# Miniprotein binders against o43075, part 3

Target 1, 293 residues: o43075
Amino acid sequence: MNALNKIPFTRALYHFSRFRSFTTSGWIMSGHNKWSKIKHKKSANDQARSLQIGKLSQGIILAVRQEGANPELNMRLATLLESAKKISMPKSGIENAINRGLGTAGSEGSQVHFIEYEAMHPSGVGLIVEAVTDNRARAASSIKHILRNHGASLSTVKFLFSKKGKVEVNLPPEKRDSMKFEDVLDDAIEAGAEDIVNRPKEYIDEEDEGEFLILTEPSSLNQVAHHFRSKNYEIKDSRLIHIPLEETAIDVPAKDSVREDIQKLIDDLYENEDVMFIHLSILNSHFLPILDE

## First folded at step 19 (miniprotein)

Design AA6
Fold by ESMFold2, look of step 19:
Parts: sequence; structure tokens; C-alpha cells
Structure AA6 (fold): chain B 293 residues (1-293), chain A 101 residues (1-101)
Amino acid sequence: as target 1 above (293 residues)
Amino acid sequence: SPEEISRLMDKIWELYERVLKLRDEIWKLDREGVSPEEATQLMDEVRRLYEEILRLIDEVERLQKEGLSPEEARELRKRIQELEDKVRQLEEKLRELRTQS
């Protein structure tokens, strides 16, 4: 066992309580990932559904590449397939996404690349842009162009982040009315989690995100996810993420024009067909939106 | 030709990915305590390769817009090959360090 994952009770409890005390009033956007951005667009119904299917397809491709095509072993894939059922995504589209994730296509145009672009905004905020694409040069040129339009430039910024495991959950359906935060905290401690955050429901997307965000060391992700599944929690997401290091994270006031400038850049990036996730070196940006109204 | 330029850009962006992967692998070696003195030297080489890749991207984009002569295409292919050779040398060096550890 990893000694870090067996944090003494007192230190683990103190660590979790730092995140529970946050006030959440004033945030204007419920999401901070690709699926949330799609659902906030005011496009025609046919266009909105087509975009949602496309982004689910990219999510399935990525999940299959990282953990394989068996949803009983790949919890991220399992949650994406559940989302695909909810919107009646065509079976042929699901099969195609799984095959592309496995890398069974024979041509360069059908191979899928997972790429992380690193950039710096003029405000000093670092960005990691995750992309999934079958055309490396197109994705790179488009993303670089968007960055340049906002004054940002390619720059190594990964040192501003720490890689963590993330498990997002909702309470077990049969215990939804009877369980308290303290019960979830106890389960997280027993699983060996590093941190837990309780999101106010007005700031989550019920289809993409869970009420509770569990942070883990990367090597503990599967262990923690299994523990919550064994307790019948509803698993909404399970993946590796980049979170801002506290010692270098930018603490930009919520009403500062810098946050609005960054939001415009993020919006343009998420409209790009190849962009999956964006990570920012802004304090708390891994679980809260960056705008506050 | 447009097809040749597209192929060159794909190679340059592939090298971008490989150089960032080298950086990550060097960080892992440094964290594990494997050859920490050599890790500093390797990181400096990675930084120089990264900067050259960015300059090369900008140069190719400029030449696409202005039109690419046969001489410029030959020079670009040479620079890309030299860059890839250096990337391969670093990849091999890291592989050797991991097998010795």
C-alpha cells in the first residue's frame, strides 16, 4: 500500500474540511468541461443534439483508449455509455467510437491522437488543453490560432499543475434521502482518497458531474472508484485530471476582467471540434466555474 | 506542394508531442532519484528542442502564406530531420537510463 493513501485520520479529516467550508454564491456557470459548454449553447435542437453526440463520441474514444472497451472494467466508459443511452445515441455511432478508441482503423486519417497543448495567457494563467483528433496538423493549427487571437501563446506550463485522480459521485439511489456529507466523507477516508468537495447542485450538470468530487493520488484512482462502486454510489466520472498547484495558482478576484478574458478564450477553445478538456492555473478552477456574477 | 507542406507540419507537431513526452519522462526520472545530475542536462536539451520546434512551426506557417521555393523546402526538410535525429538521441538516452536503473 502507498503510505500517502493511508493518511492519518486527523490529517485526512482536516484536509477534507478545507473544501467543505467554501461559500458558492455568485457563480454563473454550472460547468467547466466540454459537455457542459455544449449544453449551454442556444443552438437549434437538431444542431444541439448533433454536437452532443459528437462530444460523447470523443469521450468514448478517449475512455476506450485509456482503459479499454469493457465497461465493467472501464468505469469512465460505463458512465459515457449511460449518457449515450439517455440521448438515444445511434448504436452505429457508439460502435464506431469504440472501434476508433481501439485503434482498429488502417489509415492515418482514421487514427486518433491524444494531445495536450500547453499555453500561457498574458495574465499569467497557464492552460493545458486536451485534444482528441484524427488530424494532428489541423487540430494543432486551429488551437494555436485560437490561442494567438486571445494573446496567449504555446509555453510549457505543466509544472503549474499536479496530476490527480478524480471520482465524481452521487449518493446511492436507495440512500439518497438518508445519507449525509459525513457518511460520504467516511467512505472517502476508508477508500484512501486525498480530498473531497461537495458541489452545490446549482453548479453541477446532472449528466456530466457528480455532487461529490473525490480527489485521489493517480495510483489510487481505481481503488477509490471501486470502493465507491462497491457502496452503490452512482459514478458520474472517473479519470485523471490536472489541478492547479496551490503555491502557484492565480487567485484572480471573481469580478476581475481577467476572468472574463479567460472565459472568452475557453469558450472559443471548446467550440473547436477537437478540444476535450481545459485545465487552468486558477485557484479552485478544477471544481468551480471561473466567472462570478 | 500543399500535400508536402501538410506532411511537414504533421511531422513537426509530432515532434512537439515527443519533446513534451521527453520532458515528462525526465521529470519522472528526477522524482525517482535516477541520475538527478544528468536529468538537469537532459532538461536543458529538451528546452532547446522545444524552442526550435516553436520557431520551425512559425517559419513553416510564414512560408506557406508567402509561397515555398524548392530551396526553402529542402532547407526545411533538413532542419526537421536534424531535429528528429536529436529527439531520437534523447529518447534512446532515456531508454538506456531506465534500463540501468
Scores: ipSAE 0.698, ipTM 0.895, lowest interface PAE 1.1, mean pLDDT 78
Fold by OpenDDE base, look of step 19:
Structure AA6 (fold): chain B 293 residues (1-293), chain A 101 residues (1-101)
Amino acid sequence: as target 1 above (293 residues)
Amino acid sequence: SPEEISRLMDKIWELYERVLKLRDEIWKLDREGVSPEEATQLMDEVRRLYEEILRLIDEVERLQKEGLSPEEARELRKRIQELEDKVRQLEEKLRELRTQS
């Protein structure tokens, strides 16, 4: 019986009070918008497009259910609608997703569920798998099967994470040549952000991701996102995320076999239609792509 | 019947979600200054329920492949009901603690 199965269910009282000082640490961030990952692996296949449309539809349903159908007030919905437009998602599909989120779709609309599955990989890497599904048993069985195929098992791992807000932004188009990182930092401080990272362009999908990643308290996410929007920043993403705690996060070197194994697991999970997001207890995984392209 | 197994599995996964939610709420109360002793006791109960749910998932998945006898189905329904009752009791206890704080 592997010692790893005795993961404490109790969160150690980690006082979240580490105000990380705004460190201008030039950390390479991967916050890949999951639609982009599917696009890069399966770019040429009608099946990939169908999967992307399905995931966007589920994302829209969830965003509307959580924060309403007004894209002026719901920044997550606004970003999803822009993504839907970019991939030429049918208007009828968008409208149907919004209506399902509002619960106004007639009696036939299966209730959509948001579920976070927690798992441990044999390497000691914890996973939180976010799913959006109309069939709990199907989604759970499929995800558990994928986890098992990679040696992972259901286990409580949320204690390895801190919940934060994430906003991804690009510079205002009219200021791309004049604004510096220092100006963005000042705007982040003014907005009440906790941290900001400038991601190198080589590590981001310029179409779907922001150059700057802003971290916030969960309660401040919408305020910070609106502040950046009011200053004409391009908002690429706005969501709650799970950040690995530094004290328990696994450092996985780029050339480690563990990285390859975890990457294969993540790839198989993202091929599942119900899987929306995956969080890892890998050091800096919320900033860095685990995918070496 | 295959339909009965599906219903049982749906209920088990609902209980899985409820138990994880209970955990998250207990952690929130602990951060808000609820008695550390009470929070620890509640967390121990939630842990036991979580472990029972995981065992039950594995058992139902096995029985879905092998077939389910009427006697096994009756026993599973009983165990699921006992788990649901325990989860409901913990949810109520947690509500009471929130109203007292």
Scores: ipSAE 0.642, ipTM 0.865, lowest interface PAE 0.8, mean pLDDT 82
Fold by OpenDDE base, fold request of step 20:
Structure AA6 (fold): chain B 293 residues (1-293), chain A 101 residues (1-101)
Amino acid sequence: as target 1 above (293 residues)
Amino acid sequence: SPEEISRLMDKIWELYERVLKLRDEIWKLDREGVSPEEATQLMDEVRRLYEEILRLIDEVERLQKEGLSPEEARELRKRIQELEDKVRQLEEKLRELRTQS
């Protein structure tokens, strides 16, 4: 009988008030915490490390292609390089990824593609699966196979989402004891952010995730990320995301039977080498783990 | 009666578990490369049953709160029986596919 430690929800922001109790089991469904769990359970497994290195390599290639190879200007690249450093990715692998992103790798460099697969699960949960691949046919076949195995199918689901920028930050190390949430809020307003969420530390991996999640207009993402960097915040992530619309989002606590099935689907998708990120039409899934009550 | 609603819910959850087992078994056949076209068709049928089960769960959970009339109970029993018959047919088809492989 594994004692599911119910963590009582402390007075986090109004958006959290609908979730009466988060169980520690909910750590499983956030796309980000899988990296840490894979890191913790599989850090000792050479296969898991190889998969992580492969995904980081593809991410670096894409980031460089989109916004160049300067990590001082490309915040997404800076975050990926820090992640690569944390897992002790070989320097040669990082350099090769940057060079492939610049298109300077000779004729043998298979063109890397970014693809979003849209799918619907029988539960009514929509998925956007981001893939980065040098083989579109392989990626399409593999992802469709995984979706089918979980009863999901390709479907238009972007109408269930709003596209936003996301910056995840931790407090400057020198200010951790002195800085308050109000100070972070002021910095977010000054940066031109749309919203800010203070995530309880018990719901995040402090190594890989930020305590503060800042939402932006897609066009303002880089400006906001640079603003926080200029104030010496630790930038944990910077990316475009799909936020579930509240009016159509699935409330998973109301459908506990769905959680396990969605979790298994997400797990199998993240084990695919081409899968980079998964967005869900689940209420608050962009900043909270999907927890059982 | 509350006991009747509980029995209906228990039956729906039994069917849910049976449909998940069907999914897992079809997935195994697909991985083994056994009748991939037939496995795909069966998976589509399983998906439809899964969606129907989820609708029934939501409906019965609502009726647990609101109360259940004898007429509603009769209709739910009918829908559950029809669903059980469909699940049984899929289980039989899957057994036939396994015996042919």
Scores: ipSAE 0.000, ipTM 0.186, lowest interface PAE 12.3, mean pLDDT 77
Fold by ESMFold2, fold request of step 20:
Structure AA6 (fold): chain B 293 residues (1-293), chain A 101 residues (1-101)
Amino acid sequence: as target 1 above (293 residues)
Amino acid sequence: SPEEISRLMDKIWELYERVLKLRDEIWKLDREGVSPEEATQLMDEVRRLYEEILRLIDEVERLQKEGLSPEEARELRKRIQELEDKVRQLEEKLRELRTQS
């Protein structure tokens, strides 16, 4: 049965709080002179690039495993390949990731595992941590260690979530001045979407996220993504996600320390090479950041 | 040996994944309207296996720190094998329920 509890089509709402700063002064990490700071900046950029390439590789592996290696049929893969081009990811790395996603059953040592870890934070917030790894024990041990450091523990929490498709888009470049939200809503309805959320740019990472978040049934994800592509929208992301059920989602006030604690946990988890995505049972966390102004 | 401990831990975490997959398949069975009593019974079994797997993970981690005796290694292998046997039984039971439709 397609559920009675579908998210209705609604005009998107977003919330702003009173001014606050998320900018923290940079830590002077090491070195006592200008040259040392330049070396650390360069070193951090090298680490950031290698981590970003690693995350893209994981994304490509997952997308290929889910829907195959043909980007004309696999919008998630197409979007990831566009991102790889933007950062000049080596062609050999891209082909390696595609081949690993196509991997055959029974190929030990080269097998890639797609794992969802379920955990509970002491605040009552549930987490689903998606990982892609070739070393099950290492990934599990590392993720469990990070969870334990933050007081969290493995626990079944998937019942707090609903599986949905997510398409994130920006307006067609040639129509930015003329296009209204109602036009995007009409396109979403025509595509067969379940819901749409309009997010101001201060809530999103413009490199990886879109100002409009479109929710779909899982089986409609590619259909909806292709529809928006056909209308020349810029597709920023297209994938399956777990969204918090409103009935059980934790409603955490904007300035509550729980949000800061969760953000620290999330940051540590994302530094792990095997972690892909993290889903939280916090109200509206699928379209709003954990820390907001 | 360190290699044996690594293989045991890999198996335990594989069973973690398989048990959560069983839970997902039982939810799918329940949504499709196949016997609510069987779905409830299967979910209870899955819950028991999940709890045992978590206890085993914690115990193996403790024994890795303290040193693993040959007797403890044999007991761990036995417990892991018993868990895997139960997981296989549930996996087969679900396959049988799927083919009846």
Scores: ipSAE 0.710, ipTM 0.898, lowest interface PAE 1.1, mean pLDDT 77

Design AA6
Fold by ESMFold2, fold request of step 20:
Structure AA6 (fold): chain B 293 residues (1-293), chain A 101 residues (1-101)
Amino acid sequence: as target 1 above (293 residues)
Amino acid sequence: SPEEISRLMDKIWELYERVLKLRDEIWKLDREGVSPEEATQLMDEVRRLYEEILRLIDEVERLQKEGLSPEEARELRKRIQELEDKVRQLEEKLRELRTQS
């Protein structure tokens, strides 16, 4: 359970060796960066930009609520503010989001609810949908409607998942040509990380995602993130996520229509203004795209 | 009446969240090995409450489309109150088990 803290050092090395071998040898494949094309196309139209600003705002609200408004002490907030600068989000919008996270906004309509909806798709794939909303009934009705349009329904599915911390990083800028995976692995072990995955650049949006995805026990998230920051890594994301349990995750063959059906559902859900994150009980869905095209 | 329906739905969805939180807390007790027989009984009660909440959601959505009479509103408020009372009882029971743990 607490494998990194309670097992012998040799066992921890064996665990990382298996993941290291999987990530280095299994990532050489031809193909387009489909996830990057999807994200760029969505971010280029007016609806996608407005939605992106809205989701950054909700991320800021959550980060401030959890760790306060000081970016020097709140790394998740610092990362979100950098993203907001990149898209030229108005300062007034940033200030409004910070105030809503602190609870200094006015009366009704300023109260924020953080909700997880659990659902099952007809294929047997479970979904956890995280939402941030100022109107509980509206969010629930809208999300339930989207689910029904795709044949999915509310159902308890959280038992198909494990809660983990995720830190996404890029190498320190001054060391990008000299550092190897083994160096990042050593830093991850020193930080107390549970696992590490190296993702080919074809599968990531380099603007928003890191090439190294580091998994932690939930209680270790902040210490691991701060360790990598102290070593001058570029932190791209740091948050809690739901990881599919391997023993129950759905292993859907490539080019199966189920992957396309699920992609349509999550696209519709992400267009909803209240939806923040979606987790799926599909094998490896926490670090690989659903569609490989 | 539309405003009343909105308040009823808000309450039902609040109970949805509380019941799933109870499930999570019972899972924590079960993982810690605290009162395994009691955890099993509590989980069965949570399952029944979850199913009733989903039925209430569907019924209120139907009545929104058909129109809600004062008599139907009173019956819904009574059912919601009964569910909330059961949820509070379970929340209190878990609080007691946490202090023993």
Scores: ipSAE 0.704, ipTM 0.898, lowest interface PAE 1.1, mean pLDDT 78
Fold by OpenDDE base, fold request of step 20:
Structure AA6 (fold): chain B 293 residues (1-293), chain A 101 residues (1-101)
Amino acid sequence: as target 1 above (293 residues)
Amino acid sequence: SPEEISRLMDKIWELYERVLKLRDEIWKLDREGVSPEEATQLMDEVRRLYEEILRLIDEVERLQKEGLSPEEARELRKRIQELEDKVRQLEEKLRELRTQS
């Protein structure tokens, strides 16, 4: 009799205690972008490029579905379009992705769905797996299979998280030598950001990673991103994220077996075509993907 | 048929998504200070539906491997319809609560 883990539909009394505990460290590493990991492993192969294009296409679809097709208003879309340009993604592919996001792709059978799968790993780590798919049954079956292979199961886990906006930025190129963290902090405060973290340069491994991570309220994400853009910051990423709550987040040390297990699960999930993003209930400022040396 | 099982599975996963959305909306209402008692009752109903959906997923996955008889298919369609009706009722209750707030 497998103990059906009592789905704690605990009254997430999100006592969002507005305690701005500047607990800066825990939220920074709770999610990784799928396309960046693949860039590191296989950047030189046509297959890797095809996979990157596929992921960007899915990202564009999702961004358009969530915030519309105007890149001036949808900063997530703007960042994805810039990434698409950098990898020389075909214009037709971009247009097709936008159209699919708008639901204007002609046949009823091509409806794209955004799904957040919630799962619990045996370690106590909760996962939110964002998927974009035209086939719910396929996506769900595949993701559930991967979860099962790592001992994880579907479970309600959003109560372990707070939904926030995240903007990642680099300094304006013309001000790189003159601007300090304090200047960026002032800009973040002016924008109405909730928090800001300076990412150490040694942790900037991905093209979509910024030197500064700005935390926002979900409703303020686009406003904050636009504010930084208006000040000529380079917007690297803009997205909604699920930040682990400190009270329930798992501390996974850098050399812990749990980290390796979770990393393998994440890697397998990111190999799935429908998976876009994964959020983890881990407090670890050092949850760097185990880059295969 | 494999196609029928796939259709049933797709419907179950749609209900899964709808139930999770209901949960999220109930949490939003609770945060907004809308009737805590009603929110709690709705959440309990959502929990029950979620658990039933997970059981159905496992059952249909098993039947995908073993095969689905016409009788089993009828029973599954009936159970899915009953779930859909319950989900729809909860969605309606939630809309009513939002209009009163």
Scores: ipSAE 0.637, ipTM 0.865, lowest interface PAE 0.8, mean pLDDT 81

## First folded at step 22 (miniprotein)

Design AB4
Fold by ESMFold2, look of step 22:
Structure AB4 (fold): chain B 293 residues (1-293), chain A 101 residues (1-101)
Amino acid sequence: as target 1 above (293 residues)
Amino acid sequence: SPEEIMRLLDKIWELYERVLRLRDEIWKLDREGVSPEEATQLEDEVRRLYEEILRLIDEVERLQKEGLSPEEARELRKRIQELEDKVRQLEEKLRELRTQS
């Protein structure tokens, strides 16, 4: 078994300072925040609701496949069920998603594929597109078509990323005024987290994102998440992600046409029913928004 | 038929996924220092398979628009089978290298 890595106090402070020094302007809202993109579609409420339900169903299927159907033992499922209630997702739809998660091990008519598509945009930005689909050929063809329309092409880009665990948290409600960043940092060190970032409040989507993003080694994700839950933090999200490597990450905010092009591509991809997450080789895109304005 | 074309595409995209998994496993072996020269050779082979898979996808999609003849379908099935055989051989080779270490 892999030993838990501890974040040295000096390393965490350095990372926090670096985050503050480059976050003051020119942010681009990341397209990998699938929840926020869905809610900004005001002109087609019925279409937006249908897409929301579909994406939530995908999340439930994946969560059940990974950790089972008991929400007392499966924190990600519990969070998704709360979101499903908030948007009044039909009970039958929730039950269907749970059954598909349980039956994906070769059951006829319920086969679900979890696929990562890798692509490169002409600007040099790499993309990893995660999809959950019951029709591999349809999903692949649709995603490839969207990529082609934006000048992007399938290409191996995973070497531009590192796989990490991500836990998004808010402070415990009863301790909100009494806790400071140092307290959260201490908790992260005790949990064995690799890194911690405090998001500027101006760019937090309260539904899917937390005030603090905690990075972990992939094998430590569940342990770190449960540590924060045991301290009564509000868990907003807990999952594996691909983060851009600093050496090769692209700084998009300095280029108007590139920013617009990438945002249009991300928007089109997220409207696809099979797309679940998008990861970009854009500097700091795993915790900062990609601003269009 | 449209159903046969969809089955062909499904298989080719399955091979796409398997080839990317092979790449990941080869990178893992390389970082562990197991047979560095063999890892380089395997990376080249995987890259070639990846490129052939993408070419095959483009060809099937083109033929789908133009109409797929029985002769073209047989040729595609042959090429897909040859690719799957190569992918399977690489999967076994990597499995053997992991157990020898």
Scores: ipSAE 0.697, ipTM 0.895, lowest interface PAE 1.1, mean pLDDT 78
Fold by OpenDDE base, look of step 23:
Structure AB4 (fold): chain B 293 residues (1-293), chain A 101 residues (1-101)
Amino acid sequence: as target 1 above (293 residues)
Amino acid sequence: SPEEIMRLLDKIWELYERVLRLRDEIWKLDREGVSPEEATQLEDEVRRLYEEILRLIDEVERLQKEGLSPEEARELRKRIQELEDKVRQLEEKLRELRTQS
């Protein structure tokens, strides 16, 4: 039983040292870097690379629109640019995405929209599907079609979630052998984080994922990310996420038919060019990897 | 025309986004303890609009397959405008609630 050490920083937890040993039920991480998932399954296919480049471009556009084009100030943009570099995205494509995000691409540039589609699966699993598109009607029709093919329908589900910031980090390269989890905890507390999870190494894609998952208030995300960067942590991801509420989250065992059905739905959604991220009302789906046992 | 249906769908999906934003803002006000009774009434109105939008999407998608007459297109434009007016009214009510807090 690999217990993930979750230490919640809420003032209430100074009184309740509930070491919640999260049993790693082999959950589908909706929150995996979608680029890593696509890379592992289909990396050798030109279509998969094209899809990755397209999604990175859309992500860059959105990040620039939300927080500007300076990667020193916009941690989300910084992480996206690193991901773009790793997949050898053309520089011209990156520049075009930044320019589209700034709105400086001439009056003829199709307006890019960020949309959160909410859906319910027959299993009781709620989904929030983040999409970035220049064509709302096309994106909505395509996503709704995929949902329908898996028996899911549009429904309000955001009440099943809490919005949080997430920062994923690795230890400073120079301190990998000397720094302990306790040191990372102290840094997280100092940064004003709400929670930290140390992911087991067997569940980390070293290229695209961080060993430590730091949860923050949405308004504190950039502050916390900058704090870790200032201490020379390797920032792997920085984003807003929807965390499933424990009271209503579905606990799906690793070998449950529901898991397989949800995995197929997620896979089909991520094959759509407009889909950026998927949140699930599945317990711990925001930090637990898919155990391919 | 197929182009007209796509324009109608785009407008409906814009209203969908606006209604979801309204919902999220109402829930934020409720969590902040601002006018709980009025927030509940607004939430109920937003829920009704959400359901109406979903029904309208299904109808327009059906008509996209069957074909859209000029008369049907005029009626859809009218219904979409009525929804837009309701959404705008709710957005205004929400702004008023925020200014009173």
Scores: ipSAE 0.578, ipTM 0.838, lowest interface PAE 0.8, mean pLDDT 81

